VH-VL binders against Small ribosomal subunit protein eS1 (rps3ae). Designs and how they scored, part 12

Target 1, 206 residues: Small ribosomal subunit protein eS1 (rps3ae), of Methanocorpusculum labreanum (a2sq57)
Amino acid sequence: MARKKQSGGRKVEGWKAKNWYKVHAPEFLGKQFIGEIISSNPENVPGRVLTVSLGELIQDYSKQNVRASFKIMNVAGDAAYTQFNGHEMTKEFVRAMVKKRASRVDSTITVTPLGSTRELQVTITAFTINHARLSQVQELRAKMVKVVEDSAKEADFESFVSAMLKGELSKKMFAECKPIFPVRRIEIIKSESVSSAADRAAALIR
Short names: E, the ipSAE of ESMFold2; O, the ipSAE of OpenDDE; V2, 0.75 times the mean of E and O plus 0.25 times the DockQ between their complexes.

## First folded at step 1 (VH-VL)

Design y14 (framework fv_pozelimab)
Fold by ESMFold2-Fast, scan of step 1:
Structure y14 (fold): chain C 206 residues (1-206), chain A 118 residues (1-118), chain B 107 residues (1-107)
Amino acid sequence: as target 1 above (206 residues)
Amino acid sequence: QVQLQESGPGLVKPSETLSLTCTVSGDSISSYYWTWIRQPPGKGLEWIGYIYYTGSTNYNPSLKSRATISVDTSKNQFSLKLSSVTAADTAVYYCARVSYDWNYFDYWGQGTLVTVSS
Amino acid sequence: AIQMTQSPSSLSASVGDRVTITCRASQDIRNDLGWYQQKPGKAPKLLIYAASSLQSGVPSRFAGRGSGTDFTLTISSLQPEDFATYYCLQDYEYPWTFGQGTKVEIK
């Protein structure tokens, strides 16, 4: 039996069927307000991703060309809580780092921070002062990868991400690579959260 | 002794994808850069791109939108796919190893002729 | 892209002659230049790397010189087996670019 829908008060109430949710950054980044989303069903809120300026988030405007992404994990009342999902330096900012007659060394690796089931795919880019031979490129790439992998083995997820976003991993890579070949800049230009093999296997079983 | 050998269809129809494989023997594919070079009949050499054994690639911008190089360390092979081919892609295709200490090609395959025609 | 221009495009010489092939880069490439020999129907073979370094197994009659934009390959005493096309290759900047080739024919 279909119920007849009333107009009047129910029509006014229906226009307010959607709710606003205040989205908050993870605790390790200050739990501050990063945006609002609207939804009529709270079950549709988890899984959404918001992207904000890192410089604005951590009050460091040297990072204004870095964008951080956060995935909503749960809702409590009108608040939505997130976990770090990734970051990227803007295409324009990375493009501006390219100098003629120099080398660019890229590497994409997946790391699992200490005690975490979450994997993070990171892209490391180094810019040299002079054109490097492939032997130097290979050695620089190996050193960059080792620094990042060793850092992931010694830090939990939040500590690793914090060191990455604050540029501490870039400083360490620069210091360790400089004796191999003259380096102008090394950055982790992108990161992206990926499910662990265990999480994917669990999802397959339901 | 290190040897490289190209293999793949010698005839490809226009608009289709050209696929070639280079098989490396006598040494492991690991720890080296591997490259593809082509030469149209009666013309000069053109560098296509390279791959590092971990999967990192670099391409000639003239071919980047169509070229894909991949590596299979378990088979000691690397491959080239070139999409949307035309008669201009008719050439002898060579695979080669890039020297660790310098960017030179120290070992080459014998080359395989790929003709684009229908 | 860096353009590599060879001269001459072809030459004819007699056995025992001194032959010089020139390669010019459109910009400074330091010493990031190699020379390759290609005999008819065969894959190219590395002769010289880093502008002047002779590859192991290559006869000492082959010599490379130059830096910056101007490079030469010299064959001090041409032999019958030197009939081939010679290519220079710059590896300073991507894309790596070859010269158009110089065909050496024996008179």
Scores: ipSAE 0.007, ipTM 0.496, lowest interface PAE 8.9, mean pLDDT 86

Design y15 (framework fv_emicizumab_arm2)
Fold by ESMFold2-Fast, scan of step 1:
Structure y15 (fold): chain C 206 residues (1-206), chain A 119 residues (1-119), chain B 107 residues (1-107)
Amino acid sequence: as target 1 above (206 residues)
Amino acid sequence: QVQLVESGGGLVQPGGSLRLSCAASGFTFSSYEIQWVRQAPGKGLEWVSSISSSGSTIYYRREVKGRFTISRDNSKNTLYLQMNSLRAEDTAVYYCAKDLGYPTYFDYWGQGTLVTVSS
Amino acid sequence: DIQMTQSPSSLSASVGDRVTITCKASQSISSWLAWYQQKPGQAPELLIYDASSLESGVPDRFSGSRYGTDFTLTISSLQPEDIATYYCQQYDSYPYTFGGGTKVEIK
């Protein structure tokens, strides 16, 4: 039924008309509407990144302090579809975890979930109750890393990300670390998507 | 010897206000998230509010949001709950409870303080 | 909110009996569930955490288990001092939610 209607008179044609695209989260996070983007050309929409409150996205009150990032992969009609690109806990929330005269144990690792072509760089931070010696810090770091790496070996990308964002990995790290040294809190405070070595090698051959 | 001692409960009329206190000892108060949990006479347990170790991250149950304010003074090892616009439904024993520093179970509880909202 | 359905609401048993209390979550909470004991006029005390881990100082006649979203607290041989109300609690997400409680009495 589509027909063009001419209104008559002098029409000045300048600048390309822009269209609105409705951006949706990935299915494993409910495919929720997360924002709108305007563009004159649908080819320029993929590659853009949007960040939203995870708590609002999944209707989980405990995740208000988590910001999730999504990268647009494709456009279909007026809809744009994304994939998970990373997350970050707000600076205010992380600062709230710091205590004077306690230790902070950080570790950044790269994991490749089962069957995934994408790597995910995650930053783990543990806060102790009391000052920890070097040997205790080393044991805590090793245990935190092992828990996260073991989880990645057993879960696909979406399952791993879901467990990470829901705090399941943080709870498991805490349970396994508390016998080593008194721990107050352990969190995966940040993640970001990175290209796998195989993907980079493939890009060089193309 | 971990201890949590609540105080400030009493009889108040609907629409009135009360301020509860929870005095902590025997652990490093400033390192832990502390909770308020209530229990109406003869009824079950109901979570009310939580506050992070620094005081910057706060959560409330839906029915008390906007009426209750949780706060803490780490220099005094004391947790507070300012209760405004009290309703009959707020009648309960109010407990403070310690978690493990992140969303977990509660390993120590205070003895509770009774709040009665009645005309 | 995650609903915790606890059953039975009350039970009467004899000293030495095996007692089982059940708690069902309305959605997956992994193993993030605790059991508390509350004696009349007293504050609740932690018994079990992470569904099956026994809290330090709690008698070994208490045990917890999980099957999917179904959780059970078992007292292998009921003692007089076990007369209390028992509550399950999920800590998977806010708001924290408790079961309705199970009152355990001696016949």
Scores: ipSAE 0.000, ipTM 0.441, lowest interface PAE 14.7, mean pLDDT 83

Design y16 (framework fv_zigakibart)
Fold by ESMFold2-Fast, scan of step 1:
Structure y16 (fold): chain C 206 residues (1-206), chain A 119 residues (1-119), chain B 107 residues (1-107)
Amino acid sequence: as target 1 above (206 residues)
Amino acid sequence: QVQLVQSGAEVKKPGASVKVSCKASGYTFTGYYMHWVRQAPGQGLEWMGYINPDSGDTKYNEKFKGKATMTSDTSASTAYMELSSLRSDDTAVYYCARGTYDFPGFDIWGQGTTVTVSS
Amino acid sequence: DIVMTQSPSTLSASVGDRVTITCKASQGISSYVAWYQQKPGKAPKLLISDASTLESGVPSRFSGSGSGTEFTLTISSLQPDDFATYFCQQLNSYPFTFGQGTKLEIK
């Protein structure tokens, strides 16, 4: 007879049509098309994150193993516009940087670029040529952190992100760390957008 | 045997200064950072900073800048930590600790120096 | 500063029990975590470095695990000598910070 339990799927006269939204990269990265998203409700499109190959985005083969993430902020018609949300080197690529008898030095810091209300958490990794003593590891880490923090104090958000993604910060860190201990490679292997200080404080209360 | 031996307990009046020593033996003193850690009565551990005995370079926790001064004497294999303008809330056990060679952690600790500030 | 939060603050257990202490970092710290044991009136003793590396001379019943923001210290079969306070520490960013401590007590 009657089925009292019904799923919340499409109704015959009240069905929700799905639309395609063309997602674009931020202006400072060329505002180019990076993908399409389908949704029945435009209110559900903001907040979604798309990840694309940085090498394909900036047409640089050396960046093929770097993934850049973009968060949709607003929708205008059939177009969706994003903000940089972070980047990440593939685990396979990072593993390939490890050599026998060498040290790996990691550090994660949060930086606030000049004049920015946005914070970015970055992970720096250095690979030495030979095994380093803890004192050398600690000094190397301190220098890496200082270079990145000083760069953030002198650049706005977009300029800082551009320098990071293009390897300019890695080059600067390498130059300053080389005199401390023989370094083979230094990279910012990951970055991600972080909550505001107020949002973090609210989360800690819970 | 690798060990760190600290100076004895100190009782000071507010406004005074105190200098704690940490003598290392059994390893190459300049091969490791020397860290200082504070523990107030009944409370947890608080990192104060480190000194690199090889270079004399120091790194301080912001809370202790202008309050603590770290030095070292490589010929004596001894690290020092001086506290100035003592207040009652500086009452604590102060530890020196060696950074590890291979991986992050403090593998050797001094026995601790109790500093009591009372009027 | 990176905040290290331990749970529980106090843990009651019996000899032979398996106990686990958790430590959470407010930000990603890779594997740069150390675990210490402290007995009343004594200096802390390093148990685990780099999140999971057992310190020389530490019994194999102690183990560490975790990466990023969540870390655990496990004692597989509790012995009388293990009743103490345990602390985690992050060594990823300055200032280095410790958890508030977990006191392991006899049930």
Scores: ipSAE 0.000, ipTM 0.417, lowest interface PAE 18.1, mean pLDDT 83

## First folded at step 2 (VH-VL)

Design a02d (from a02 with light chain S93D; framework fv_emicizumab_arm2; at its last look DockQ between E and O 0.07; V2 from the best seeds 0.00; counts 0 for: pae O 14.3 > 2, placed apart)
Fold by OpenDDE, look of step 2:
Structure a02d (fold): chain C 206 residues (1-206), chain A 121 residues (1-121), chain B 107 residues (1-107)
Amino acid sequence: as target 1 above (206 residues)
Amino acid sequence: QVQLVESGGGLVQPGGSLRLSCAASGFTFSSYAIQWVRQAPGKGLEWVSSISGSGGSTYYRREVKGRFTISRDNSKNTLYLQMNSLRAEDTAVYYCARDLYTKWLPYFDYWGQGTLVTVSS
Amino acid sequence: DIQMTQSPSSLSASVGDRVTITCKASQGISNYLAWYQQKPGQAPELLIYAASTLQSGVPDRFSGSRYGTDFTLTISSLQPEDIATYYCQQYNDYPLTFGGGTKVEIK
């Protein structure tokens, strides 16, 4: 009577079905579809960051050299909703704006828009026509900072970010700096939501 | 384990002053914004004041602006609320509450047990 | 200021019942809404954030939803340990504001 060796069926570790989530931009940017993410657990979806071309997002070709980042805040069904997390101009674009015998003036500040609990670190860069003296650089820096700070005091977070991304703040800075020293262009080349080191680390692990 | 412990509550006369403290432990104190929330006896929750992790940004409800001052000592892992010109309507249990680790989301994941402030003649 | 109108102010239900609490914002707050549970004599505890995300350790019988400026907290099956006052809170803008609270009791 041959004992039938019960073939221990390899418990196929159940491939936890991965779900796709459709990620949408914030409402103030039109709630456009910006990409998809995959996760086996919807609880792991919040906190993930997607980066897209700003030019594509707002249909402005002039902004093709700007990347905008969005953090997923929550999920509903297969939809993921985001908050603005920051933006950055491409390194190539920034380099291309630097001219010989001219100055680059940088300033980084943290602002809190009106009524907001959210802080945003912004990096402003002015590109001059000619070489600027130290005193002129200081004046330019002070003016740029003031414009951005004043704007943050008068606008809520979404309005501030919108103005920033659309280039309205840059235009204002340009207009106010031009009388101080000949400038070619002023750009907010980077913004970053203030987050803890732990949050950044967590985002990298996910 | 994350812990917040309020102290400094008591009985005070109208127009008097009181300083509340909140001792924090179990987390990197300077990485979190902290809030004061109060609750009058038998009433709902009311936000009072907020301070960023670095202490560089402070926020106040309109009714306490100019009278209350929120501050923190990150070296001591302690939050403070200096309350001046106290009024009867300031009578409440005062809670310190931690914002979620994301500095940009001001909802509160941990709360202390609260300290009672009674303003009465 | 953003006003949060919470309803009902109180309710009584039986164990196992579905309970729904609503909160309406006076203006758009996106999904920046949290729900808290406060048991008698205790500090509030976070239940839900981002309108619908359940806090770690919270039972799955709790859920949150959003429709525009209308927010709902649902307890799918009320348990005796759920006797508490519940509060919504917006964190879209300062000043941070809470709903008036809903006292949940068991019949």
Scores: ipSAE 0.000, ipTM 0.517, lowest interface PAE 14.3, mean pLDDT 88
Fold by ESMFold2, look of step 2:
Structure a02d (fold): chain C 206 residues (1-206), chain A 121 residues (1-121), chain B 107 residues (1-107)
Amino acid sequence: as target 1 above (206 residues)
Amino acid sequence: QVQLVESGGGLVQPGGSLRLSCAASGFTFSSYAIQWVRQAPGKGLEWVSSISGSGGSTYYRREVKGRFTISRDNSKNTLYLQMNSLRAEDTAVYYCARDLYTKWLPYFDYWGQGTLVTVSS
Amino acid sequence: DIQMTQSPSSLSASVGDRVTITCKASQGISNYLAWYQQKPGQAPELLIYAASTLQSGVPDRFSGSRYGTDFTLTISSLQPEDIATYYCQQYNDYPLTFGGGTKVEIK
């Protein structure tokens, strides 16, 4: 596939020429090209969100059912640069994990990685091998939440997001929960980056 | 310019201890995972240990687990390797190496010059 | 542990020759493989990551490819400055492991 930048075309009265912007992943993901957008005004480009397959982004086809989202923060020339905005496993992928004889344990929490001005809301889901009693469900939920919260307190933003996307947090939760009740799978099925309280307060003052 | 400079190598007897340091400059140290990799004289490369950017996650090669401790002081931009109960097989040049951006991509884009550790009676 | 079997252990070739070095993983590692060049008396330097992506500043005579668990580093036209030992390294899982190295010399 050729990725030639389209040169300026002939303009027609009554509509505006569009410019192509090449969108890049954050530096901690290697600034990989993730797509193009078209806009007539570079000032309208920041704030837009692109969603791509994580499998395509990191060249790992086992992650094709994971979607990663990136928000454009600034434009320089014909390039647009992003920060991590969130991820989500596809609904069909999550549905495939459900078993009739098993329990599903969910929790949604908000964490602030070490030294980060950004917060992450994450949704954690465990799927047990067999039916679990309510007390076992509550114990599993507490443990998986604690693992994620402790990891966030000891990891910078990029390290935490990387561990989450690579599945390292899922592996740790699985290992820590195994003595409590047989689990088949524990995943962070969704994350969403939100501004910190300090950043929201600063934006309000401006 | 990214730089990593190891120090603290030397000659020690079996059973002894040594602490290696790696001074980092030219990048935001706390944002990157850092590794120790060693190379015995005339031999190949061997990964030893890794630490996350915050220091919250550590990983060790089986042969050094329990004897070596990786740590970092992000206020001083310095990585450490405390090596206890040293053995002749630990004799090597020890490199510190940065993974590209995080432990997510633990391949090593910048390497120090190495510091030699010799364990001999 | 994931074993990385690298071959050949050494080779000698003329300037301008195509050189091929292979690395086989003992299990699936996706594209999580890097290649390093270590010139005599120097620290290793990254050549390739993600099996086939060239690091910035690396000459385009270097290339990498993957077929299943078999990985190949190719130098399309060997130059005198390419005298070095080359290592593959998997980063799919801990412990991180390297191939045994391939020493490349000019004959």
Scores: ipSAE 0.000, ipTM 0.475, lowest interface PAE 13.8, mean pLDDT 84
ESMFold2 (binder alone), look of step 2: mean pLDDT 92; pTM 0.941

Design a02k (from a02 with heavy chain S57K; framework fv_emicizumab_arm2; at its last look DockQ between E and O 0.42; V2 from the best seeds 0.00; counts 0 for: pae E 12.8 > 2)
Fold by OpenDDE, look of step 2:
Structure a02k (fold): chain C 206 residues (1-206), chain A 121 residues (1-121), chain B 107 residues (1-107)
Amino acid sequence: as target 1 above (206 residues)
Amino acid sequence: QVQLVESGGGLVQPGGSLRLSCAASGFTFSSYAIQWVRQAPGKGLEWVSSISGSGGKTYYRREVKGRFTISRDNSKNTLYLQMNSLRAEDTAVYYCARDLYTKWLPYFDYWGQGTLVTVSS
Amino acid sequence: DIQMTQSPSSLSASVGDRVTITCKASQGISNYLAWYQQKPGQAPELLIYAASTLQSGVPDRFSGSRYGTDFTLTISSLQPEDIATYYCQQYNSYPLTFGGGTKVEIK
C-alpha cells in the first residue's frame, strides 16, 4: 500500500493582490477620469501625483502645451479623488514665444486665494512686441502682479485656479498691460502648491 | 517617537500675562507648522493660533489677535505662546498640535497633553 | 467664519451598534475636514483627514464620508474603547473651526 507522498503544495508567497484605483480630477474641473494607479495598499495611494494635459482635461486644444498636476487626497473604494497641485507650460512652448528684439518679463509671486489655507506660487511671463526699457519692464511686472493678487483676493481657491487655467487671468493682464507697453502675450507659465520646507526636504530624501 | 510637551500654564489674574511653551521632539521641527488649540473646562475644542515651519507666517483667531503672540525657536525645537491681557474666557487647557506634513494642511496628527491656564480674580 | 454644526451633541449606544455622527459646514469646504477622538482626560487624536482618509493606526471600524457640505463619521461596530467625544474640524480656511462635539457613551 504505497503511501501517496502528499506533494507539499508550494505556498505561493501571497502575491499581495494589487488593486487599481481610478483617479478623478477635482469637481471644479469636471471630475473626469485622468488615470489609474496601482497599489497593494490603499493607504499608499494618497499623496501620489498625476500629471495630465490640460488640453485633454478641459477639451481645449489651445491648452495642449499645458500640463496640470493633481495630488490624490483620498480613496473611496476603487476611486481616487484629487486636488489641484499645479501646472506648467511646456518648455518648448515657452521658448517658441520668445522673439528676437523683444523682451520677456517674468514675475513669481505667492498668492492665497480668498478663504483658502492653501498658497500657490505663480510664475507670470509677458512677451513683448518690442524691446522694453527697464522702467517699462518694471511697470509691466507691477501690473501683472497686481492683477493676479487682486484676483486671488476676490476668488476662492477653485475659482482662482479655474480662472488661471482657462486663461481668464491672462486675458485680464493682457488688457491692463497693453496700454503700458505693446505686449504679444501674457501667460501664467507655472503654478505650484506651496510646500513647507519640510515637504521639500522630504521630497529630496525620496 | 513624535512628542509635544506643553508647559507654562498656571493661575493668573485678569489682565495678567503668561507665556506657554511647547517642546517638540522626534521630528524635524522646522519642517512642520504648529498650532495652539484650547479647550475650556467641559467645552469643545477651539483653534487659537498657527505658525508656519519657518515662523514667517502666523495666524490668530479674532478674539486673541493683538493680545497673543505665537512664535517659535527652531534651534530649540520649541513653540511659544505669549498671552497678554488675559481674560476669564481664556481659561482653558492649551494644546500644541502638529500639522500633518502634507503641504501644511492644518489638520493635526500629534497633540501634546496640554497645559491648564486659569484666569481668575 | 465657517461654522461647523455637529449632531447629535450626545448619543448612547450598545456595543456592536452602528453609530453615525454628522457635521455640516456653513459653506463649501471641499474635503478639507478632519475627525478627532478625545477620550476623557486625554488629548484629541486624529481619526480621519480629507473627509474619508483613515489615519494610520486607527481601526477600520471608523470611516468618513462626504456629501456636499455634509460630513459623516461612522463607527460600524461600537466598542467599549470608543467611549469618547468626537469633533469635526474644517481646514479649508482660517479661522480653523471645530464642531461642537459629540459625546458617545455605551448603554
Scores: ipSAE 0.022, ipTM 0.603, lowest interface PAE 5.6, mean pLDDT 88
Fold by ESMFold2, look of step 2:
Structure a02k (fold): chain C 206 residues (1-206), chain A 121 residues (1-121), chain B 107 residues (1-107)
Amino acid sequence: as target 1 above (206 residues)
Amino acid sequence: QVQLVESGGGLVQPGGSLRLSCAASGFTFSSYAIQWVRQAPGKGLEWVSSISGSGGKTYYRREVKGRFTISRDNSKNTLYLQMNSLRAEDTAVYYCARDLYTKWLPYFDYWGQGTLVTVSS
Amino acid sequence: DIQMTQSPSSLSASVGDRVTITCKASQGISNYLAWYQQKPGQAPELLIYAASTLQSGVPDRFSGSRYGTDFTLTISSLQPEDIATYYCQQYNSYPLTFGGGTKVEIK
């Protein structure tokens, strides 16, 4: 490595040895191994994001088309530990749910689980069996948003995320919306962890 | 160079008001949540209030809610704390502190020097 | 509210001693815990975040660890410049809360 020398006694920095770090899911999801990364400096490892199949993470094949993202928060030895960053159903999977003679009802909301400093932006999508009138679409949207908002008010961050990833919120929304209009499927197709800093960044862009 | 400078402290009677300011420089102020933390003489640290980068979300410690108002002017890179109905237990050094821009989780990576507020009759 | 109980409230040790400070959370907070050093007459300064990650520029004699809801700050070899009060702070939930502090002094 060559930089212009400042003095005769200055040490020249050599090549940085690279190390492997084993990345683990958060404790509330079992803290299991989710991947490896390489870095020459442990101080540069926090902040990196890994994406894994949710189906593989929780050993449930019905979730193979769902990706979960985890951000590395700290390292200890050769291990790196994460927090939940978000999830998303693959675009192919979502596209396959769209039917010509049916309605798609979307809503994106931001919730703050009970007592949490962390916020989640959540995208909820309902797929009806048949075409729904505008008033039915509006009623469906309102109900599914209320179910998610009410659930967030009663659960801490990890409990809310667990219920979301395991499909418990989707089942609740389905049950609550069925009396309004025949629904084929209601899913939370995307979530993303949001903070005060992300709120500031969004305000700057707009 | 990230810098936070508090001002506006002083002596005030119970029931009085003060407005604290925190001047920020060396970073994109509007992109960061900023906090007020206080420390009574000879005592520990106590979180007081937080405000999001846009100013759209505010959080308060229960004991100051309704009496203190956190605000910011992003065009002037300045954070404010309006303190009304001051009480003796509000006597403290008040710090402004920045959280990490991209972490969601508010721990305080840069602190100002503090400004002393004394509430006594 | 999550209470952070810090122990001991004060300690005296000799230069070169290993110093251990404990912080206990009243509820689960994952690894969302920071440690601060406040030297006499100065503002606090971040030492450790995410329970065990050292802030840039912090000497490697400082380390942090977690055992469930119990958190530990360790100074492997106390130096004269480490005279300070140390605080833990949880950032899992509002309201943000600090431990009561540990004053470290040299015998």
Scores: ipSAE 0.000, ipTM 0.505, lowest interface PAE 12.8, mean pLDDT 83
ESMFold2 (binder alone), look of step 2: mean pLDDT 92; pTM 0.940

